# Ledger of designs, part 40: VHH binders against Beta-methylmalyl-CoA dehydratase (mch)

Target 1, 351 residues: Beta-methylmalyl-CoA dehydratase (mch), of Chloroflexus aurantiacus (a9wc34)
Amino acid sequence: SAKTNPGNFFEDFRLGQTIVHATPRTITEGDVALYTSLYGSRFALTSSTPFAQSLGLERAPIDSLLVFHIVFGKTVPDISLNAIANLGYAGGRFGAVVYPGDTLSTTSKVIGLRQNKDGKTGVVYVHSVGVNQWDEVVLEYIRWVMVRKRDPNAPAPETVVPDLPDSVPVTDLTVPYTVSAANYNLAHAGSNYLWDDYEVGEKIDHVDGVTIEEAEHMQATRLYQNTARVHFNLHVEREGRFGRRIVYGGHIISLARSLSFNGLANALSIAAINSGRHTNPSFAGDTIYAWSEILAKMAIPGRTDIGALRVRTVATKDRPCHDFPYRDAEGNYDPAVVLDFDYTVLMPRRG
Short names: E, the ipSAE of ESMFold2; O, the ipSAE of OpenDDE; V2, 0.75 times the mean of E and O plus 0.25 times the DockQ between their complexes.

## First folded at step 19 (VHH; framework vhh_lunsekimig_d3)

Design R27 (from N2 with S56Y R58N; at its last look DockQ between E and O 0.43; V2 from the best seeds 0.00; counts 0 for: pae E 4.0 > 2)
Fold by ESMFold2, look of step 19:
Structure R27 (fold): chain B 351 residues (1-351), chain A 121 residues (1-121)
Amino acid sequence: as target 1 above (351 residues)
Amino acid sequence: EVQLVESGGGVVQPGGSLRLSCAASGFTFSEYSLYWYRQAAGIERELIARINSGGYTNYVDSVKGRFTISRDNSENTMYLQMNSLRAEDTGLYYCAKPFDDWEDEDVFDIWGQGTLVTVSS
């Protein structure tokens, strides 16, 4: 039928093209409940309305990563349905706070194109913007994906590779909280360690592991309305590269963030995604562990109550992290590493 | 570095049997589907059998019932048992694995140097 849409192949993209993605979504309390049941995240800001109110918000906000997955998921049918790999992220900035009842929509712009030398695939660079019902930006980010060609003989487009930022500057962060040291409830937050207590270069093993279940990773991906067939269709995938449905990389990001509570409980929210790599595939039955390194401490201009930490969180499969698995001397990732995630969190200051 | 080394080729009479081996290194063997290809003179390589990470197998019609693919994840080795061989089975046999580079710009199967099978009366 002419009414079904096979998604875009590499040769279908044009530099400067703007895409309005289908299916705006009102986020509900039910969505929050499902997200919590999938990851068991314990950060108090998104778990407790009284805690959020003590920081100047009206209610417990939607988790930054749930916002990310929903905004990301809108792009999949148009950008990455025929993708082989999501290669990286840059410039991810969170904006207006999202609450249950808000409606999100996403638009994207093609900002770069590069055909690969095999003539069978190409890389598409996309800037995506998620907005609420008042046209306020809630998230923007860049990603690039390797997408199949429909016709190997199709002419290559002019190569354009955009300049990508190393990190989101601290001056660009949205900081929607007000913290009073006298009123901040450390017991409810789950840790006495504040911004002042972490040091650059510190490595933190988050110690716990979580095994991925087949139904749960698919449920998570459906929750985001992410349609990438590699996560769902075993009839096709049993004859694919692995013979299994692969786990959505964002599922690993959310598992790693949830694991990081043990060691980073006062990292209230993610304010930026600076970069990210999905370094090896994950499957149901894998047990995810994580560790983090403090990459930078950044004072927020005009604020002494709250600061920013730039963090690297590394996730592994079937490999505890007491010895901080990462790269070898030649720069190759340890085979157990499935995520290398560079992000910025907001954390209260003692002084 | 990914390496695939085929062995077990040789000359056999029609109706005979032969077992090929593929020794693999440089990747997490148990996670990947694996393939056998064959190539007759002047013809493109053709996929003839595959086995996925869970042991599910597929065959091209011309070898179904005669060839059996298997794997031993503890030895990082894949096998092809070939029975009831025919002259048309003559060719160079390659083992292969799918693309595995999460950063690289190109997509292609990786395969070995091949082992020759000759079926001759």
Scores: ipSAE 0.274, ipTM 0.681, lowest interface PAE 4.0, mean pLDDT 91
Fold by OpenDDE, look of step 19:
Structure R27 (fold): chain B 351 residues (1-351), chain A 121 residues (1-121)
Amino acid sequence: as target 1 above (351 residues)
Amino acid sequence: EVQLVESGGGVVQPGGSLRLSCAASGFTFSEYSLYWYRQAAGIERELIARINSGGYTNYVDSVKGRFTISRDNSENTMYLQMNSLRAEDTGLYYCAKPFDDWEDEDVFDIWGQGTLVTVSS
């Protein structure tokens, strides 16, 4: 039908093109409830308004990753509907705190294009920006995705690959909290370990595992208004690459983050997404485990009450992480690894 | 590391049969599609058969009705039963899986070393 949207193919993208994504999304406490039901996050900041208030916020904010998923989901119909693979993230920076009642919208700019050697696919780099109803940036990130060509004979665009940051500098982090020793309740937070107590190179096994249900990951993906077909349509996917519906990678991120509470309970929120790779696909029935490594310990300029931890969280399927599975000697990922997530969290300092 | 090792190739007369095997390791075998390719002398490598994780199979027309692709997930092995072999089936046969590590976005499949099939009188 001429009225239906087939999505964009690689040759449809133009460098510098700005895409306004449908649909704006008002986030409600219903969304928070569903998100909590899906991942069981126990972080105090997003669980308790009084706790959030003790940090200077009006109320419990929306979880960083819920914001991410909502902002991300909006891009899917226009950017990655005809994608082969989501390749990576960079330069993820969270901005204004999001609360129930806020309305988020997303725009993307094409910042790079590279046709693959096969001539049938290419990589699209986009800078996506999520804003609230006040036009305040709540999240921005760079994503690049491999997209099919509709016409293999379409001319290749000029190759432009953007410079991608390795990480978001500490100076670029938004720190929306004020922490005082008198107001921060360690017992309620669920851990006595603060920024000062972690060491670079420290590895933490988060121990617990969570099995993915088919209905759960689909519900999550729908919650985010992510319309990627591979997550939903078994009638088509039974004949596809995997013969089943693949789990949205973001679902794995949220599972891993939730698991990380055990060991990183005082990681209040995610301030930056430095990189992310979905190294292997996940499916319903897989049990997700996770472990984390402290990559960097960063003081925030002008702040003595809160610090930043750069963290790598690795998620596995059907493999406990007591031995910290990651890469082999040749640099290849363990086949059980399904997520390599490099992000920066904010954590109170002991003072 | 992903490893695919083909075996079962050899010399056979026209009309004969061979069964190729592909032993796989280094990935969750049961979750991935697998492919058979072949390359005749002076000709580009071509996809001839596919089996996805659910057991759904596809064949190119030239081998349809003669070749059967199958897999044994318990043994991490894929097979290609080749019947009614023809001279034009001569070539190096490769098993492959889709590339999932997108560190190199120009790599689409991972291949074995191949096994030689020669159909001659």
Scores: ipSAE 0.128, ipTM 0.621, lowest interface PAE 2.3, mean pLDDT 94
ESMFold2 (binder alone), look of step 19: mean pLDDT 80; pTM 0.800

Design R28 (from N6 with A97T; at its last fold request DockQ between E and O 0.47; V2 from the best seeds 0.00; counts 0 for: pae E 4.9 > 2)
Fold by ESMFold2, look of step 19:
Structure R28 (fold): chain B 351 residues (1-351), chain A 121 residues (1-121)
Amino acid sequence: as target 1 above (351 residues)
Amino acid sequence: EVQLVESGGGVVQPGGSLRLSCAASGFTFSEYSLYWYRQAAGIERELIARINSGGSTRYVDSVKGRFTISRDNSENTMYLQMNSLRAEDTGLYYCATPFEDWYNEDVFDIWGQGTLVTVSS
């Protein structure tokens, strides 16, 4: 039928194309409750309105990663429904604070195209922007995906690979908090360790593990209205490369962030996603562990109350992290590593 | 580095049996579907059997009931037990997997070098 849209194939994309994604989404307190139930995150900023108010906010904001998943999910039917692999992220900057009641919509621009040598697939680079009902940017990011061609003989487009940022500069971060030493409650936050107490190169084992359930990872992915078939359709996936439904990579990101509370409790919010790699597939039955490394400490211009930390969080499956699993001497990921996530958090400082 | 290495080929009389092995390294074997292909002289490679990560199997009609694909995830090895062999089964047997190279952000098929099976009187 003409009413059914099979999604885009590689040859359907054009450089500079703008795509307005369907289904704007009002985020509700119910969505927050479901997100909390799925991940059990304990960060006080998103758990406690009085705590958020002590930082100058109206009430507890929506978790940055819930914002990310909703913005991302809008893009899937148009960009990655026929994708073989989601390859990477860059330049993920969070903007205006999102509260329950806000409505998010997403647009994307094709900023790069590269056909692969096999002539059967190509890589599409997109810049996606999520806005609220007042047209304020809440998130922008770049991602690139490998997409199947419909016709192997379709002519290749001109190859354009964009220049991707290494990180979001500290000068571009949105810092919506004011931290008062008199009002910041370390006991409620769950840690006495502030920005000043972390050192570049420090590694932190988050110690706890969480097992993924089949129904739960699918429910999480549906919460974001993410339609990627590999997460849902076992009838097809029994014949696929794994024979199972794979877990949405963003589900692993949220599990790892939640686990990171033990060791990084004063990392109030994620202000940037600098890059992310989904290094091995995850499946129901896997137990996720995580560890983090402090990559950089960055002063925020004009501020002594709050600073930024650039953090790598590595997640593993079925492998506790006391010895910090990562890469071997040749740079290959340990087979247990499922996530290598480079992001920037905002943390109160003493000076 | 991802590798597949076949072994166990040889010369067998019609009606005989042979067991092929495919040893895998460089990836989490238990998570991938694995395939056996056969190539007779002058013919394109033919998929003959598949086993997915859960152990579910599929065969082409010409080998059903005679060949059995299996896997041992603890040894990172896939097997093909070939019984009631016929002259038409003669060929080079390959194992393969449709692999994702997560580090280099690429998806491609990995093939072994092949092991020769000759069924002759």
Scores: ipSAE 0.220, ipTM 0.674, lowest interface PAE 4.5, mean pLDDT 91
Fold by OpenDDE, fold request of step 21:
Structure R28 (fold): chain B 351 residues (1-351), chain A 121 residues (1-121)
Amino acid sequence: as target 1 above (351 residues)
Amino acid sequence: EVQLVESGGGVVQPGGSLRLSCAASGFTFSEYSLYWYRQAAGIERELIARINSGGSTRYVDSVKGRFTISRDNSENTMYLQMNSLRAEDTGLYYCATPFEDWYNEDVFDIWGQGTLVTVSS
């Protein structure tokens, strides 16, 4: 018992603490294959090496979200093993392109702490940084999570809530592509709509739905080496809040992203995660739908070949999105909404 | 406003039965675990029963086989069926839930005002 690690509880975290997460992960084409099998992503950049090469890359890169999940998964044993809820993301910025064969490692810094009013739980804010084998940043983000206390009588830490950015500035975006209008194959990409064709405020119903299976969401979570108990242990979770295993929120993100291909096929990759909320839990048997809203069109300084779109993708469970469900008049989320994801994608311009 | 309101308390003879209700408002009832507590005179409040959102129940040994906790999500109401009541069951009964305030990203317990159960000859 002395050699087992029960993980950190709220009172174990210290402001300014740096945590090096185990273990490093070499991403392989096998991982890509499994990821594709789980979500069926059709984006050309990650599907075709020749397509990626036409954009100046050496080969098809690892999907942005697969990178996110891997970097995220490493943090779970130390940050959120004893968590009751994942609250949100901010300041997500993708850096160096990741390829098969790259090895990713994650480090987190505690940047905020706030004990909840119940005195039994608290919120931990962390800044996590994923790097490759050359110590290049591939992804950084802020995450905050509610964590249980081991000792309800443990003293409350000083409340420190970090300032969270609303979005990643366009000037901070990494743009690893060079687009030639003459060489960009719209037919292969799957859509004729480019950056210029989208309007701020435009809403897109992605139409299709996908039902979550127990084995699949668990397989996905394991693929990411995410060890959160709530996703796996039915014996324990049967007696928990929901009486069943909860789906990893990132699984919903990837499902929604895959669905978004219908309407946003030329969104090459995610350059930033501005905000993310898992507004309601998802479970096996739920069917996920999604719709997106264009929040902003941003020209990238010094570039005329590629632009940035700030997009909100909303995912729902067991509710088609033809009427774009989101919030009610009082600001409350529709009960069917399970994801509110604000992110920035890179999309070619018509030039 | 998040609220829990207990009802159904009263005076009953030993061996008798009562059914308590806890009416919830101001939150998504179906997503929360609910708890019954009781407080006898001179004794600290004690947890006696729990029902999670999936319907799984737990009881303290002193009430097992006699009390049944249940919920009706359509009515936003939790119940406690109390059978074979004993004098030692006398007390103020509270319903509670750990409320998750997602707007403020906080958690705190919501309590009802309590309903009095008196078991006496």
Scores: ipSAE 0.364, ipTM 0.736, lowest interface PAE 1.3, mean pLDDT 95
ESMFold2 (binder alone), look of step 19: mean pLDDT 78; pTM 0.774
OpenDDE, look of step 19: ipSAE 0.347; ipTM 0.717
ESMFold2, fold request of step 21: ipSAE 0.086, 0.185, 0.094; ipTM 0.619, 0.655, 0.620
ESMFold2 (binder alone), fold request of step 21: mean pLDDT 79, 78, 78; pTM 0.773, 0.776, 0.775
OpenDDE, fold request of step 21: ipSAE 0.352, 0.355; ipTM 0.729, 0.727

## First folded at step 21 (VHH; framework vhh_lunsekimig_d3)

Design V1 (from R21 with D100E N103D; at its last look DockQ between E and O 0.66; V2 from the best seeds 0.00; counts 0 for: pae E 7.0 > 2)
Fold by OpenDDE, look of step 21:
Parts: sequence; structure tokens; C-alpha cells
Structure V1 (fold): chain B 351 residues (1-351), chain A 120 residues (1-120)
Amino acid sequence: as target 1 above (351 residues)
Amino acid sequence: EVQLVESGGGVVQPGGSLRLSCAASGFTFSEYSLYWYRQAAGIERELIARINSGGSTRYVDSVKGRFTISRDNSENTMYLQMNSLRAEDTGLYYCAKPFEWYDEDTFDIWGQGTLVTVSS
């Protein structure tokens, strides 16, 4: 018997199965530096320890999405190594704040299975939980992925599709900050616009674009210890779906988030991931643009200093977003749209 | 609007050749795998050939060595070169794409089809 792991195929998953993922990951300032170098994030919270301290934290925390990517990356060898595509996210909720020095580990539970009609692939639904060295939940989410079958003749599992929440309720959000209006430095944050200044339905073009390079998206993916082959092995991918390596969808998410600083600079962190779709593939050479829409404005119970904004950020490739490309009249995504990301951010209030 | 328009069908004698075309519009052609299906009278539609975005091809055994699927991304057109045609190749031929870019086999969108008749 070979000692190498071929990964799981669709028929290998069982409903209720729990998978402990290798490997625990201690996050360091080096990781933060590399993440910053990849995306150029300018958010004050993750950039400045004094700024973070002004919000009641001990130091600048790890970026929400870096946490997400690390927790996510651990699942890839067991969940999506033989995947065709990552289909979506739901119920993402960030918990304990993560700092350099923390060690994260991930466990997943299979919560749904559905074989596709062709009998060659199926969808696996998993609930993944990331915890730190004290077993505190730092992130949980539901993901579903289309996975190949090893044996097309393998019997179909019972179809179980889990109920997926539309969004994380505001009452379920973890709010780790205390904001004093007197101490919140708008100049350092880079925007005068706070929670009170945004309106539901407001659309923001983040204007700038970033071209993806092969080396950097691979570096990012490796940083997350994501082992998905489609991102790395050109020798194989030349004969694959696209004839080239596909960009990790999470890379697009982080690019879009970084771009969103222009217009949403005071969105301190992501508290929830409500949904996410990689609507089209991205490749090296593509230039990523983004725009955002405020979907909801939510007061946080018992808090007057900080609010929540539900935001949809749409990313496009080689398509500026001045006209807010999204869906056509028939509900189909614009071909240039590569990401539809629904998330909730925390933002200070004016009081 | 996604459109697939097949052409090139006709009547040929056994051993003859035809070249089918599928003109595509309304989507990023180069990012999708494309498929040829056929349906003979009284039988279920069958997949006969596939070409992925990278140009990799697959065939069912019954057409291997005789049929060649290809694509021209610059023209948004897929082709099926059919040689050594047999009576059993008679049927309506469909061009198809998956509904989603990531789908390879499950949810296809079909054109109107082009009729191929192989008879003496």
C-alpha cells in the first residue's frame, strides 16, 4: 500500500464524518508581512498596533481573511484535492481575535452530500471550524465543493443538502472592539466615513485594479498551505480545463478586500461571511477590479460605538467597475465577474 | 444570451466525411469545455466528444479514431470532423456547454442540433 495520500473522492465522504486536518499552523509576523506584500492592505487595524490598542486590542491582529485562508487551506488536502470547483460559502463567523504567535488548527464535518446527475461528480458540504491553541473558535464556516468520483459506478450516497443560512445574524457576531469617538483617529484610518454615513443600497466603485502574476498567486496559495494542484502544476494543467493554472478564489477575495479600502477604510474587520461565489475563473494576467454595495446597516445590540455593515463586494477581471457590473436582466453574472462576496464588517459609529 | 448554433449536417454515404460547426456566443468561449452530443431516432442522447478549455479531448469508443473535436477560440467556434461515417452515426448532433464554467459533465446547454444522415 502506498504511503501517499491521493485525497478523497466524492464516494469517500460520509455524512457526519469528522476530519481532523493537518497541519497546525503558528502564525507569525512573517506571515503578516507576506500577506501585506501580496495584497497591499492598508486597513489601520491590521497595520498598526497603536491603532489596534486604541480599540482595546493588545496589538494589531491577524487580518480576517488571512485567518480564513489559513483555516481554509488546511481543509484542501482532505476535502477538495480532487475537486472540480469550490462552489460557495455560508455561515462564516469569526470568533476569537487571532494574533501573531497563535496556532490554528481546523476540523471539518461532512454535513451534506449530493451526487450530480452525471454520476461522475458530487457536491460535498462541510462545516469547518478553526481553533487556536486554547481551543477557542476563531472561525467557522460552511463550504460546499464539487468533487470527482474515482469510480463512476460507485453507488450514490443519500442526498442530503443542508440548510444554509442567508446571513449571520447580528446577534451572533463577535465584536472584539471598544471604540471611543475621542480616540478613533479618522486621519490614520484613512476615511472620514463611519457606520452612520453609509446607506443601504449605496454602491462604491473602488476604482483601482491589480494585475495578477503567476508567482504571487502561487506564493499566496502556498502561504496558506493550500495544496490544490490546479494552482501549481502547469505540466498537468496544460492538459487540464484551462490549459493553465487557475488562481485560488481566496486570492481574489483578498485582492477585492484590499481594493475596498478605497471607500470602506473604516471597515475594521470581517465579522461574518454570509456567502461567496467564484462566478468565473481567474488567471495570471487578469486585472482585478472591485465594487461594493451596502446590503444592510445593522446596529449591534447593546453597542453604540460600533455597527455592522453587510456588504457585497463584486470583483471583475479586466473590467472596470464604474458601472457596477453584476448580473444581467436574466440574472446571469456578467462574464467579467469573478467574485460575488457577501460579508459583514464592523465599523465604528459616530456615536 | 448564450447561443449555440450547429451547422454542417447533411446526407452522406457510408465511409464519407462531414465537418460540423458550432458557433457560440453570449459567454466567454475560451473558458468553457464544449461537447458534442448526438441522438439517433428512438434512442437516448449520448455524449460523443468533449474538448476542454485547454484543448484536451475525449471521445467515446464508438467514434475514436474517426471523429475529431476541435475549437477555435478566436472565432468562438467548435468543430467536429467526422470521417469514415457509418450508418449508426446517423442522428441529430448537438453542441453543448456546461451551465457553469466549473462544470464538466452535469449541466449542459444545448443548441438546436444539426442532422447527420449516413445512408447508401
Scores: ipSAE 0.260, ipTM 0.681, lowest interface PAE 1.8, mean pLDDT 94
Fold by ESMFold2, look of step 21:
Structure V1 (fold): chain B 351 residues (1-351), chain A 120 residues (1-120)
Amino acid sequence: as target 1 above (351 residues)
Amino acid sequence: EVQLVESGGGVVQPGGSLRLSCAASGFTFSEYSLYWYRQAAGIERELIARINSGGSTRYVDSVKGRFTISRDNSENTMYLQMNSLRAEDTGLYYCAKPFEWYDEDTFDIWGQGTLVTVSS
């Protein structure tokens, strides 16, 4: 039937095209409860309304990554339903704080197109913006995806590859908290280590591991209303490249962030996603571990109460991280690495 | 360094058999689909068979029922059992993997090839 939507193929995208994604979504306390049950995140900001209020917020906000997954999930039926892979992220900036009861909607713009040499696929670059019910930006980011062509003989579009930022500048970060140094509760936060205590180049093994369950990764992906078939349809995927359903890469991002509490408990929130790569596939049965490196310490202009850390978090499958698995001398990722994630967190300062 | 090394080629009579091997190193072998291609003189390289991470196989029609692709993840080796060989099977046989684990048809990593000659 003409009423079923097959999604877009590479040749369907046009440079400058704006896509309004169905369906706006009101986020509820139930969504928060499910998110917490899936990842066990212990960051006090999103766990405790009194803690969030001590930082000047109305109540405990929605986790930045839950916002990210919801905004990302809205784009999937239009952008990546026929995608082979999500290749990368850039320029991810979190804006207005999101609370339960807020309604999010998402719009994307095609900012780049490049057909691959095989003539069967192409790369689509999109800038996506999530807004709340007051049209305030809650998140914007760029991603690029490899999408199948419907017709291998379709003519290639003009190649446009956008300039992508290496990171979100500290001057562009939204810093919605005020930290009272005299009143910040280190015991409730779970760590005595503040922005001042971390050094560029420091590596932190987060030590714990979490095994992925089939039902849980599918439930998480459905929670975000992400419809990418590779995560759900084993009838098809049994004959695919892997013979099994692949785990949504964002599920790994959230697992790694949750694991990072042990070592980075005062990294209150993610303010930016600078880049990210899903370097190897993940499947149910894999045990995820993580480690982090401090890439930069950034003073926030006009603030002595809070600073920013640029962090790389690397996640592995079935490989503890005491020796910090990453890349070899030729630049190839260790086979166990499944995520290379570059992001910016906000952390209180002592002075 | 990522390497794929083919072996097992040779000269056989029509109707004969050969077993090709592709020894792999430098990547997580068990996570990748792997491919056999062949190239006859004056012809573009053609896909013969593929095997995914889970062991499911696909073949081009001209070799179905005669060739069997398999893998041994403990030895990081892929095989091609070639039975009922014909003169048209003569060519240089390559194993291949995608550069990225998610690609099916964008191959950046190839072996050196092993020659199969089917003649009386």
Scores: ipSAE 0.014, ipTM 0.479, lowest interface PAE 7.0, mean pLDDT 91
ESMFold2 (binder alone), look of step 21: mean pLDDT 80; pTM 0.796

Design V2 (from R21 with Y32W; at its last look DockQ between E and O 0.44; V2 from the best seeds 0.00; counts 0 for: pae E 3.1 > 2, SAP .673 > .668)
Fold by ESMFold2, look of step 21:
Structure V2 (fold): chain B 351 residues (1-351), chain A 120 residues (1-120)
Amino acid sequence: as target 1 above (351 residues)
Amino acid sequence: EVQLVESGGGVVQPGGSLRLSCAASGFTFSEWSLYWYRQAAGIERELIARINSGGSTRYVDSVKGRFTISRDNSENTMYLQMNSLRAEDTGLYYCAKPFDWYNEDTFDIWGQGTLVTVSS
C-alpha cells in the first residue's frame, strides 16, 4: 500500500534536504524509572533532586544520554531504517536542561552524500537538532550512516563530505550548573576526586561488568522509539549476516557510562559527544566492561567552580579491562572492543 | 586480517562424496553467518549453502538433500559434506564471510577456492 512508508534508501536523499521527524515525545518520570532500571546509573545529579538543587537546578534532570537516545530515535524511520551501519558522530552539543514533562522533537538536514565503491550502499551525513516545547535546542549532533540502495543501478549523486569538528570547543559548551564548594556533598556524589585530581593520560578501569539480556536491549530501543529493524525482527535477521538481532550501539554507550561511575563519580553530566565508533557487534549474552582515559582537561572561561574533562571510554564484550584493551600497534581494534567513545564531561573544581 | 582457506577438493566419480573445509581466522568466528559459493566455468558464483551463528542452515534446491553445511566454533572451521555428486557440481568452491557492518569497506570476503571435479 502507498500508506506504508518503507523508509528512505540512499538514492532518496538530497543534499540540503530538511526532514521534520514524526512523533514529538513528552518525557515522563516513568521513562526515567525505566532508563534507571536498564542501566543502574548512580550519578547523583540525575538521581537526587536535593543534589541537583544544590547545583542550581529545579529538579533532577533527564540524563543527557536519555535525551540523546530519544532525539536519535526520532530520526531512525527517515534516516536509517534501511541502514546497515551507524558509522560515527561529531559535534554533539547538549543545550537546555531537560526535565520530566518536557516534550522533544527532532529535525535533520542532509549535509553530505557519498556512494560507496560497491555501488550498493552509500553514506548519508546528517545534522540533527532536538528541541523542547519552547523551541530551545537541547541537543545537536552530526552522524553519518551507511544506507542501502533500492536500485543498484541508480546513478550516484555528487559526492559531498562535510568538514567535521574534531571536538566541541570548550567555549561552545553549555554549563547549566553552579557549584558551591560549601554545599557540594562529596559523600553523596560518591567520590573525593574532582577535576583538579585527574591527569591527562590517566587510565581508569571501571572493573564491573554487566550482561546484556535480549528483552532488555529491545525494551531500551523501544523506549527511545527507535525503529531500526535489525534490533527487533528475528524472522528477517535469522537470514542476516549474524543470524541474530544486534544490540543498538547506544545501549552500549549507556551501559559504559553507567559503569564509569566507579572511577568518575563526579563527572556530573555529559556536555558534548565529540566522536564515537561502534567497533564490533554486541549481542544478548555479552558481558560489557569499560575503561576510560583522560584526553584533556579544559578550564571553562570565567568559571573556577566547574571544569571540563575530555574522556575516551572504551567498552568491551566478555573481556575485563584491567589491561586497557584498545588498538594494536597497527591501529586495529582488539576484537573484544565494541565502543570507542570520545566525550566531554562537566566536573566540579576545588578552585 | 580476515583469512579463509578452503581445502578438501579433488577429483571424484559421479555418485561419490567429498568433504570440504573452510579454516577461518581474523574475526570472531562464532558470531557470523558463513556461506559456501561455487563457480562453474563461464558462470557467475552462486550461493549454495548458508549456516548462521546458531547453526540454522539453508540450501539452494539443486544441492538440498545431498550437501550438508556445518560448523565447529571451537576449531573456527566450517564444512561442506557433499554426497551423491553429479557432473554439474564441478567447479571452484569458495567459503565466504559477510563484510563488517562498522566499516566503510563493504566487500564480502572470499577464500581462494578449492576445485571439485566430478568426472569419469
Scores: ipSAE 0.385, ipTM 0.743, lowest interface PAE 3.1, mean pLDDT 92
Fold by OpenDDE, look of step 21:
Structure V2 (fold): chain B 351 residues (1-351), chain A 120 residues (1-120)
Amino acid sequence: as target 1 above (351 residues)
Amino acid sequence: EVQLVESGGGVVQPGGSLRLSCAASGFTFSEWSLYWYRQAAGIERELIARINSGGSTRYVDSVKGRFTISRDNSENTMYLQMNSLRAEDTGLYYCAKPFDWYNEDTFDIWGQGTLVTVSS
């Protein structure tokens, strides 16, 4: 009867269901400009066409996370409109490089369902795939989200929890760059440290903090065409759990990534998202800090010019990271930790 | 460690009033929604009131107009003012916070409770 979309509730999802998401999105330089204005990213690859060309690309590509947010945002109306929380990511793999002018679309498949014990909510696991106008995969990932039930008395679906990879194997990484020592400008990149200079277990405090403004996190979320209500409608959220609008978790990811430039400037792009958890909510007024740990140092088969670093970046709110806050002795997250992000970056080698 | 300690329970006549307190520690009090539960003998524990971090309150119908939930963030204390008490209000009262920030309906942490007895 009504032409409006109330979104899906937990009981509406079916295992194996494929969802084509609206709307295709052509990314423009305007999007890049806005993204830069939101996070102040200084990575050379996405900042400079000549720099990108020196690595074998036709121009500066779209930032990996902007691609992620755009692909992700398309899923929200169908997957997480009635969600309580985004619980995690796995198996994120970036594919074809995205440039201004490319049009991205997203499709998701339900790959798992688990009703919570309370009978009022459940977890939906989806595999989402973003493609460009040539049907090339630009990004795929698994996400699981806690979704409300419309009817608490609706029967519980069969529990199916998918196997989630711990990380994307190095052999599965797409490496779109070619680096020559002669052509890689360390000064322009902003760091002398390359793949060879990092050690497993190394921890890096990214030092700086960025305070979130109410308008800018909403602007960011809108840029991604993410329609999650909890980010926008204060009239409703005032009466909700937090009494305020919650910041989109992806916003925190991008803030943390931007901050990571200080210490990881030569991390050209994200090749994989191994895991991510939004461990605590963030709100306007919170100041985000970040630190990173090198989890693995991986040579890429057949390549001597580019290496992969598996990195954990931890973001905190209102807590500097000089002491690398993470978990306590019992394994509980520090209350200030708002993001635990495990990802793989590509970084030039010294050769 | 999260700790919630209820107090203020006692015996009161119908129509009387009580004020319950919940002293909280071990978490950032101001950032969490808080709840009052009660459990009558032989009955499942029920949520009766909520106050979110912004101070917005919700009540079940049975206590609306009679009970008031409030919080003092400076003291890490939540309160339940109970007026016009009825026999059916008799029970063990618990204050609670969600176990995690994902869902307030999934799992809560609560104290040992304080007993409220309404009898003539």
Scores: ipSAE 0.110, ipTM 0.626, lowest interface PAE 2.3, mean pLDDT 93
ESMFold2 (binder alone), look of step 21: mean pLDDT 81; pTM 0.801

